# Ledger of designs, part 46: VH-VL binders against q9nrl2r1430to1533

Target 1, 104 residues: q9nrl2r1430to1533
Amino acid sequence: GGVHELSAFEQLVVELVRHDDSWPFLKLVSKIQVPDYYDIIKKPIALNIIREKVNKCEYKLASEFIDDIELMFSNCFEYNPRNTSEAKAGTRLQAFFHIQAQKL

## First folded at step 19 (VH-VL)

Design ff13
Fold by ESMFold2, fold request of step 20:
Parts: sequence; structure tokens; C-alpha cells
Structure ff13 (fold): chain C 104 residues (1-104), chain A 121 residues (1-121), chain B 110 residues (1-110)
Amino acid sequence: as target 1 above (104 residues)
Amino acid sequence: QVQLVESGGGVVQPGRSLRLSCAASGFTFSSYAMHWVRQAPGKGLEWVAVISYKGSDKYSVDSVKGRFTISRDNSKNTLFLQMNSLRAEDTAVYYCARKPSYMRATYFDPWGQGTTVTVSS
Amino acid sequence: QSVLTQPPSVSAAPGQKVTISCSGSSSNIGNEFVSWYQQLPGTAPKLLIYENNKRPSGIPDRFSGSKSGTSTTLGITGLQTGDEADYYCATWDDSLDAYVFGGGTKLTVL
């Protein structure tokens, strides 16, 4: 929606990027680094892509922004076993996100 | 007992071809991307190629692109490297290696013991 | 000139501590997990350290890893003659879209 809402999306993305557990989510997975990723994950998304979409005003509703963030976490849990460093980071960052989303 | 065993190395003249094999055991081979890494005599390690667990996606370092082809047969738990148009600079020990399938994993474990390729006149 | 820079050699006496440095950039060490490998003479590389500072099962705790910024360090305490080997750092490089290894460090135990 409005300019204030877009500023809130930007602030939330900044807080997510600053979190210690953001490291799996900062950028898309390289197909050369992990060639099997895109066989399993068909709707890839990462914080840098979400931030770009905020900057370009591509989110019409807060629910669209929230959906991309939740997609990012669900991709992580789909691809990585729960005991991996990646999945544990996802769990902690998702919990942090749920708290921060109260501010929207 | 996770194990990787390479074979198919030898002495060959420039311009010739070799096919390396890597037999895998002790793990679900079809669940892992597999890699080739080489080491020239007295030199360090160089990553050469990767193949996805289903074999559908293949990537290699520029110096071998168009000459080397990585492949796999999951029914036989075997990784291959077809090496065409061999050059003296391809002389090395060739290792197969496994990488965990996690989205940010960047390490190799285990490694095979290697097979030696010598390209000389 | 390797993307990841290691000293060509280091040496120390038995029982002492040695560190091996590895310097990279934001396209590799700065944003990616680092691993370390030991290569004993005539053998294949063996994983010593993964995810910057973790040891796989069977690697004694006198081997340690750390990362700060774009640099990583392998530490070895209680040095033994059997530690004479080449040591390699490794990681992913985003700009090259490739796995990269350091040039290697030969450890001599005198």
C-alpha cells in the first residue's frame, strides 16, 4: 500500500539481514554450487530479491510481502534436514520474523 | 564405511582420451552431487567438475569445458569423467569427492584415493 | 596468484602450536563457509574442519578453525611429527562460480 507501509517492509528486511541467522537466505543458491537445489525448490526466493521487490514497489499488499518471507523459510525446511545448520538458522530467523511482523 | 575408489588413469599421448571411473559404496549415491578434483604433480588442488544427483545438471571449470564430461550411473553407484583432447597440463592425480547436499555446504567428505593421469609424448 | 592465499610453509617443534592463515575476499571467505584439509605425503586429502570451526568425528580437538572477515586460520596445538603434511583451505567463490582451494601450506615439524 502506502509509502509508510513500504518503509516498514524495508525496515523489516534490514532487521532480517542483520540477524545472525540470515546467512542461508541472503542470496539465491548458485546452481553450480548446489546443482540439485532447483530440482526440489521451484519457487526460489531470498532476502536480496525480496529487498529489491520492496525497492521497486512490487508488493501491493502486506500479505504478499509476508508470503515471500514465509516462502523463503518453507523452501529452507523443504530442502534441508531439520538438524542442519541451515534449518536451525531458518527456525530461529522465522521466530524473529514473526515477532517483527507484529510491527506491520 | 563410506568409500570412493577411482580407476581408469594411465599414461597417454596428447590429444588422446581417457575415461575415469569412481565406484561409490556405503551411502545413498543417488542422493548426492558428486565432484572431481585434481592435483598436478607438486601442486595444489583444483576443482574440476560437479554433477547433480540425478545427472541432469553438469558444470566444469573453464580450462576443461568442452573437453571433459562428467556423468554418472546411479544403478551402478558409479561416477565418470570422460577426458577428451588431453593436454600435458591435464597431468594430475584425479580424485572423486562427495559434498553434502545442504543449501550452503562447501566442503568435501570423503575423497577417493585418486587415480593418476599422465599426458606426455 | 591463488584466489585464496596461504603461506607456502610453516614450521614448529614437536609439542608447540602453529597457525596456518588463509586470506580471501568477500566473494569467498567473507560470505561462505570455509573448510580445511590435511594431505599427508602420498595420500588423499582428509577433511579436518568444516563450517569454519567444526571438526568431523575422529579429528582431535588440538585441530581448530576460525574465521574473521575475509580470513580464516587453522590452529594445531601439541604438534606431532605425524602432522607433517600439506594443508589446504577451501570455499565457494561467488564471482568465479566455482569451488576454490588455497595454494597449500607445507607444515614441517622440526
Scores: ipSAE 0.685, ipTM 0.888, lowest interface PAE 1.2, mean pLDDT 92
Fold by ESMFold2, fold request of step 20:
Structure ff13 (fold): chain C 104 residues (1-104), chain A 121 residues (1-121), chain B 110 residues (1-110)
Amino acid sequence: as target 1 above (104 residues)
Amino acid sequence: QVQLVESGGGVVQPGRSLRLSCAASGFTFSSYAMHWVRQAPGKGLEWVAVISYKGSDKYSVDSVKGRFTISRDNSKNTLFLQMNSLRAEDTAVYYCARKPSYMRATYFDPWGQGTTVTVSS
Amino acid sequence: QSVLTQPPSVSAAPGQKVTISCSGSSSNIGNEFVSWYQQLPGTAPKLLIYENNKRPSGIPDRFSGSKSGTSTTLGITGLQTGDEADYYCATWDDSLDAYVFGGGTKLTVL
């Protein structure tokens, strides 16, 4: 809902993409690059997909938008061991997201 | 001690078949996707194929599609490459390699020492 | 014909520093982790650098990696005659949907 809420979702996605720790999350994982990913992660999501959903007005509630962002982090923590660069980046970006999401 | 040991290389005529094996030890083999990478004499490295940890998903470079089949036996910690319809251009040292299963990993460690395949008349 | 372009050779004296460049594109180096490999003649490749600039256990800090834009560089300081080898950069390429390697750089220590 509403033009201002959609602008806020877009601004938040832009801030996430701009963050230094966004690199694991910019696009969906390639099945050829990581053939096991989709055996484990059944609801894949990435920032480019979330941004497209914002642009197409597919989020009706802020909670739906937040759920997709949190799903993205949850997938990262489920797939990657805790000591990986991906999991560490996820932890830092999630913390940043929680700060920015307070502004919604 | 993580170790990969290839075997099954040899000299064969064009059009023939050969099966390579890679024995793994020192790690949980069934938790990793496994790869074949080759190196023609005097040339650089070329990625050939990957197989998922369960063995259900397999992908290969276009130049070998339909001719090479990657497979694995997790009960024996062994990776395979079945090479059919071999061509002179397939002449290379073949390495098996492990890639970490991280969502963005793009590096190989360790590598085996390689097995040599020569396709010549 | 390598997707990733490296100089064919570089050389320097013992004790000096050398850099080896590797150029790619936005479909590979620009958006993916880079790794570097050392290959002594007649031996298997050995991982030197992963995730652009990290060293696996046992690799001395004389070896370093960096990435800027669509280019990556391997740095080697305190050159030793044992560093003579071929060096390869590698990464994932989204356009080809494949792992790609540079053509290799032969390092000579004079």
Scores: ipSAE 0.593, ipTM 0.862, lowest interface PAE 1.5, mean pLDDT 92
Fold by OpenDDE, look of step 19:
Structure ff13 (fold): chain C 104 residues (1-104), chain A 121 residues (1-121), chain B 110 residues (1-110)
Amino acid sequence: as target 1 above (104 residues)
Amino acid sequence: QVQLVESGGGVVQPGRSLRLSCAASGFTFSSYAMHWVRQAPGKGLEWVAVISYKGSDKYSVDSVKGRFTISRDNSKNTLFLQMNSLRAEDTAVYYCARKPSYMRATYFDPWGQGTTVTVSS
Amino acid sequence: QSVLTQPPSVSAAPGQKVTISCSGSSSNIGNEFVSWYQQLPGTAPKLLIYENNKRPSGIPDRFSGSKSGTSTTLGITGLQTGDEADYYCATWDDSLDAYVFGGGTKLTVL
């Protein structure tokens, strides 16, 4: 727990960010760029936000960390049609995450 | 067939107002964010304004803030651009354009044929 | 003056290949999908390429797009007289919080 879990979360976030399919998730989208987004997505989240939460030790349980990551993917699939590049990238990144998360 | 048709352009003096309309057909208008893009004579394209699918969120380029207002009537499949305090530099062809409804769809398709606005004394 | 930089003009003979460059920065092309538009004389812009390299229905495969770093390139092979037009690149700019266009490139078919 504690420091070891924090390190694991940090490492996993780093791996997610470095993944080729992370581009939809690196940061929150601009309200001007996608003005419809925040009418649909009520709990927006991105990897930079999750990274900050990790750095601030806001995750006390691995389940909390996993929940935020899953929320991130859920938001992607809720807003983006299945045939979009975003959804496809999300599908691949989520699969990668699920494999890595087994190590937590 | 997806189609956008602008109207309302004309010749006006500086300081006057003009209201442009864009009639949409061939798609579910209320599901798409809509944009205005303009092109001064012999110049390039300039993004002007965007409005969300419900019309609750509106944004515009700094040069028209406080003067131009984008709006829409989804019951009539129509997009509007209210232009007040017009200036000579507002002279342009004004295009309405549709933005696809996914996150990183940073492109416009289709475009209307445009309507010409000329501001001159 | 445009956020995205294009050559003002390019020219080639029918049947040849031409490329049109579009140079930006990390706040736009570097992080966002790029689109290209064709504007025939006296007409409205038409979507030519989206998401860097995808063609809408009806756009022939003579038109191609590529992106590398903070630049993008439109390629046109088998140049035809009907390709004579202005071409614009476009994307989102995170720094300006706005959609941005290149200055446009006039393609002349010799």
Scores: ipSAE 0.851, ipTM 0.944, lowest interface PAE 0.5, mean pLDDT 96
Fold by ESMFold2, fold request of step 20:
Structure ff13 (fold): chain C 104 residues (1-104), chain A 121 residues (1-121), chain B 110 residues (1-110)
Amino acid sequence: as target 1 above (104 residues)
Amino acid sequence: QVQLVESGGGVVQPGRSLRLSCAASGFTFSSYAMHWVRQAPGKGLEWVAVISYKGSDKYSVDSVKGRFTISRDNSKNTLFLQMNSLRAEDTAVYYCARKPSYMRATYFDPWGQGTTVTVSS
Amino acid sequence: QSVLTQPPSVSAAPGQKVTISCSGSSSNIGNEFVSWYQQLPGTAPKLLIYENNKRPSGIPDRFSGSKSGTSTTLGITGLQTGDEADYYCATWDDSLDAYVFGGGTKLTVL
C-alpha cells in the first residue's frame, strides 16, 4: 500500500510495543540466553524487526504485515508451554492485536 | 525430588586439568539447558557456561573461553565441565544449575550443592 | 565489580522487616526479569523470587520482590534467625550478552 496504510501499520506496531504484554516480543531471542530457541523456531521475528520493515516500506499488503505479527505469536505458542508467562502474554497481546487490526 | 549433584573437585596445581560432573535426577534432563556458575572464596556468584539441551550449542564467559568446555551425556543424565590450563583465579565452588526452557527465562532452579576446586602451587 | 549493585550488608532484629536493594541499568534490570537467591551459610544458592515478584512453591509469602525502573528490591518481613544468609539479585544483561549477579548482601539477624 500507500502512505495511509504505512501510517496505520506504524500506529499498530507502536500500540503493540506500548502494551504491558509486549515484553517477550520486543527483540529477537539471544542464542546465549536461550541456546535451544533457534533449533525449534526457524522463522524468528520480533516487534523491533517488524517495525523496521514498516519503516523501510517492506510490506506491500496489509496481509503481509498481519502474517508477520501472527508468525510472532505462533512462534511464541510453539516454543513456550501454554501455562508460561510468555504464552499468557502472547495470548493477551494477540487478543489486543485482533481488536486493533479491525481498524485496518 | 529434583536433584543436581556435582563431583570431581579437588586441589590441583596451576596449569593442570580437572573434569567436573553433575548428576541429574527427578526431571527430564534432556529437556533443559544446563549451566555452570562459580563462587570464589568469600566472593559472589559468576555465571560460567551454558549448553543447549541437545548439547549442540555451548557458550562460556570470556575469562574461561578456550580453557573450559561444557558438555553433556543425555543418556546418563550428566553434565560436565572440562577445565584445562587451570589458574589461581579459577579457585571456586562450582555449581551446576538448571534454567527453564522458556524464551525469556532468566533464573536458575534448582542448583547443585557444589564441588570445590582449589588451584594452588 | 558486578553491573548490579547491592549493599554489602543489612541487619535487623527478629520479627522486623528489611529490604535489600539491587541497582542496575536499562541493559539489565530495566528491561529484563529479575530473580533473587538466598544462600544460607555453607549451602548452595536457592531460588527465592523469579520474574521480579513471583515466589516458587515452598517460599513463604513474607518474602517479596518488586521492580521499579532500573532497581529491584527484595523484602523480608517477620525476620527469623534462620533468614541469616547472603542474598543475590540476578538478571540477563543484553549489552554483555550474559547472566549477571549482584555482589551479594549479607543479612544479619540480631
Scores: ipSAE 0.655, ipTM 0.884, lowest interface PAE 1.4, mean pLDDT 92
Fold by OpenDDE, fold request of step 20:
Structure ff13 (fold): chain C 104 residues (1-104), chain A 121 residues (1-121), chain B 110 residues (1-110)
Amino acid sequence: as target 1 above (104 residues)
Amino acid sequence: QVQLVESGGGVVQPGRSLRLSCAASGFTFSSYAMHWVRQAPGKGLEWVAVISYKGSDKYSVDSVKGRFTISRDNSKNTLFLQMNSLRAEDTAVYYCARKPSYMRATYFDPWGQGTTVTVSS
Amino acid sequence: QSVLTQPPSVSAAPGQKVTISCSGSSSNIGNEFVSWYQQLPGTAPKLLIYENNKRPSGIPDRFSGSKSGTSTTLGITGLQTGDEADYYCATWDDSLDAYVFGGGTKLTVL
């Protein structure tokens, strides 16, 4: 691959990944670990997938990027009850994202 | 009063089959992935198999693949483990266990009392 | 032989504190929540600690869990004779794509 400047999307993904509350979102869960997940979540997505899409320049609009991130959080809240560590982490990370997304 | 009660254990010769059952009560059985975990005499715990809440997805440890089949009947709140071609090394107490219904719940609670399977010639 | 490594045994007198270690790798303890189970003689395992350091309802605060890096530790203070049991750590292993347990630690109360 070639060298390019870090885009706003790339930077934001990096910041999300490095966040302490990113652990539920770093990658898709194993079907063996959570065999129920994909019966419930129809559009699974994770930060590594979003990162790949960014790297492949699949996001033409900021709204598309934001939509995927929001989908990621939506999936988390759909599958995980509010009192779970995952949901709590998601809530905090989403808040962080919303602040950072204003820069887009 | 969440409870799991295993049954079906026994003494069999190698190559024979057994079918274990686990009766669940006190919770919405159909909402939880269920597991089998076994413990050989005087040994530690070994994960055996998992089945999704609807029963559509099943996975097992390599050592039992092709021989053991996990299944469930949600209408009867029952988990099953069909064990074919049993081997001496399958001798163990078999526990059914519930996985909590959230993403990174990498633990089991509760466990059944276990049912003993002895495979010997 | 177990994916997670525990000392085979520990012992202490009543009232004392004991710790049980459980060591793994980045593919399991390093990336996943750890649970601990107590297995009293002749009984089924019982969840003792989940998500590294959380206690289920009914588990006294004498029991504690901690995690650092690729290792976890179960702490038991105010040791009681009734604590004599086998203790197992457990977690998910990403590389094996399986749930894994430690080899178990036999706790003897002297």
Scores: ipSAE 0.874, ipTM 0.952, lowest interface PAE 0.5, mean pLDDT 96

Design ff13
Fold by OpenDDE, fold request of step 20:
Structure ff13 (fold): chain C 104 residues (1-104), chain A 121 residues (1-121), chain B 110 residues (1-110)
Amino acid sequence: as target 1 above (104 residues)
Amino acid sequence: QVQLVESGGGVVQPGRSLRLSCAASGFTFSSYAMHWVRQAPGKGLEWVAVISYKGSDKYSVDSVKGRFTISRDNSKNTLFLQMNSLRAEDTAVYYCARKPSYMRATYFDPWGQGTTVTVSS
Amino acid sequence: QSVLTQPPSVSAAPGQKVTISCSGSSSNIGNEFVSWYQQLPGTAPKLLIYENNKRPSGIPDRFSGSKSGTSTTLGITGLQTGDEADYYCATWDDSLDAYVFGGGTKLTVL
């Protein structure tokens, strides 16, 4: 809480959100929109949730932050077939993330 | 060929009940969320309800909550809509429709031919 | 009445091009994929366009979809008499937490 300097995690989340391929990941999908989702995905996560965890300083290690981001992508690929727009967007965004994560 | 066939429509008085059925074929029914969409005479389309592939999650539009119940029998490849306390404004053609199994598949394909429900005194 | 706004009717002669607009908001068209459906007289709706601009198998390329901001447009070129039908746009609304449709547009082929 409070005003503080933007951390590396915060900056990376901002960059991910701003990416054109972030749309599948910005927030959790509605249970009404996709009623099957939460039967299949047991650990749902999204960028807004990760952002909140960052803001609350819940990530003590970079590896913890990276794990949540990777979980987010893993969920996408688990639920969405490879030929879907979601999976394709996820593939591109994950590649971007991997590059940016080198700066952590 | 993927196909949906609705049945169970009819003419009833207000306050009565009807149970609609939708028989699915040509695809793995148990792998798909299913929807009901209705269309009043001379009017547009209105989403009514959705049920998850296993049937454990059900949702409906506010105007039918407490009166309509969506369900399914995957062993029989059949979708149902139990309609209680019917009102005149429930008069419509009722379509069952399949939702493709990916996240932002915010569309329906295919649709059944529809079954007509008329609520009139 | 409908969450998404369409013109009640459009008309054109055979061979011409027509466009049907569908206007929404940031909570629906602005954030979600849109679909279009064709409903021939006395028949069930048929998927025409999905994910803004994709055509299902069997839909000819004279049907097209586009999206910009909070609006979407269905384009039909080489209009045929068989295209006379009602057309509906649809999407998900995050605010209402429901699937929503346009009011429908009746296309008349002159």
Scores: ipSAE 0.874, ipTM 0.952, lowest interface PAE 0.5, mean pLDDT 96

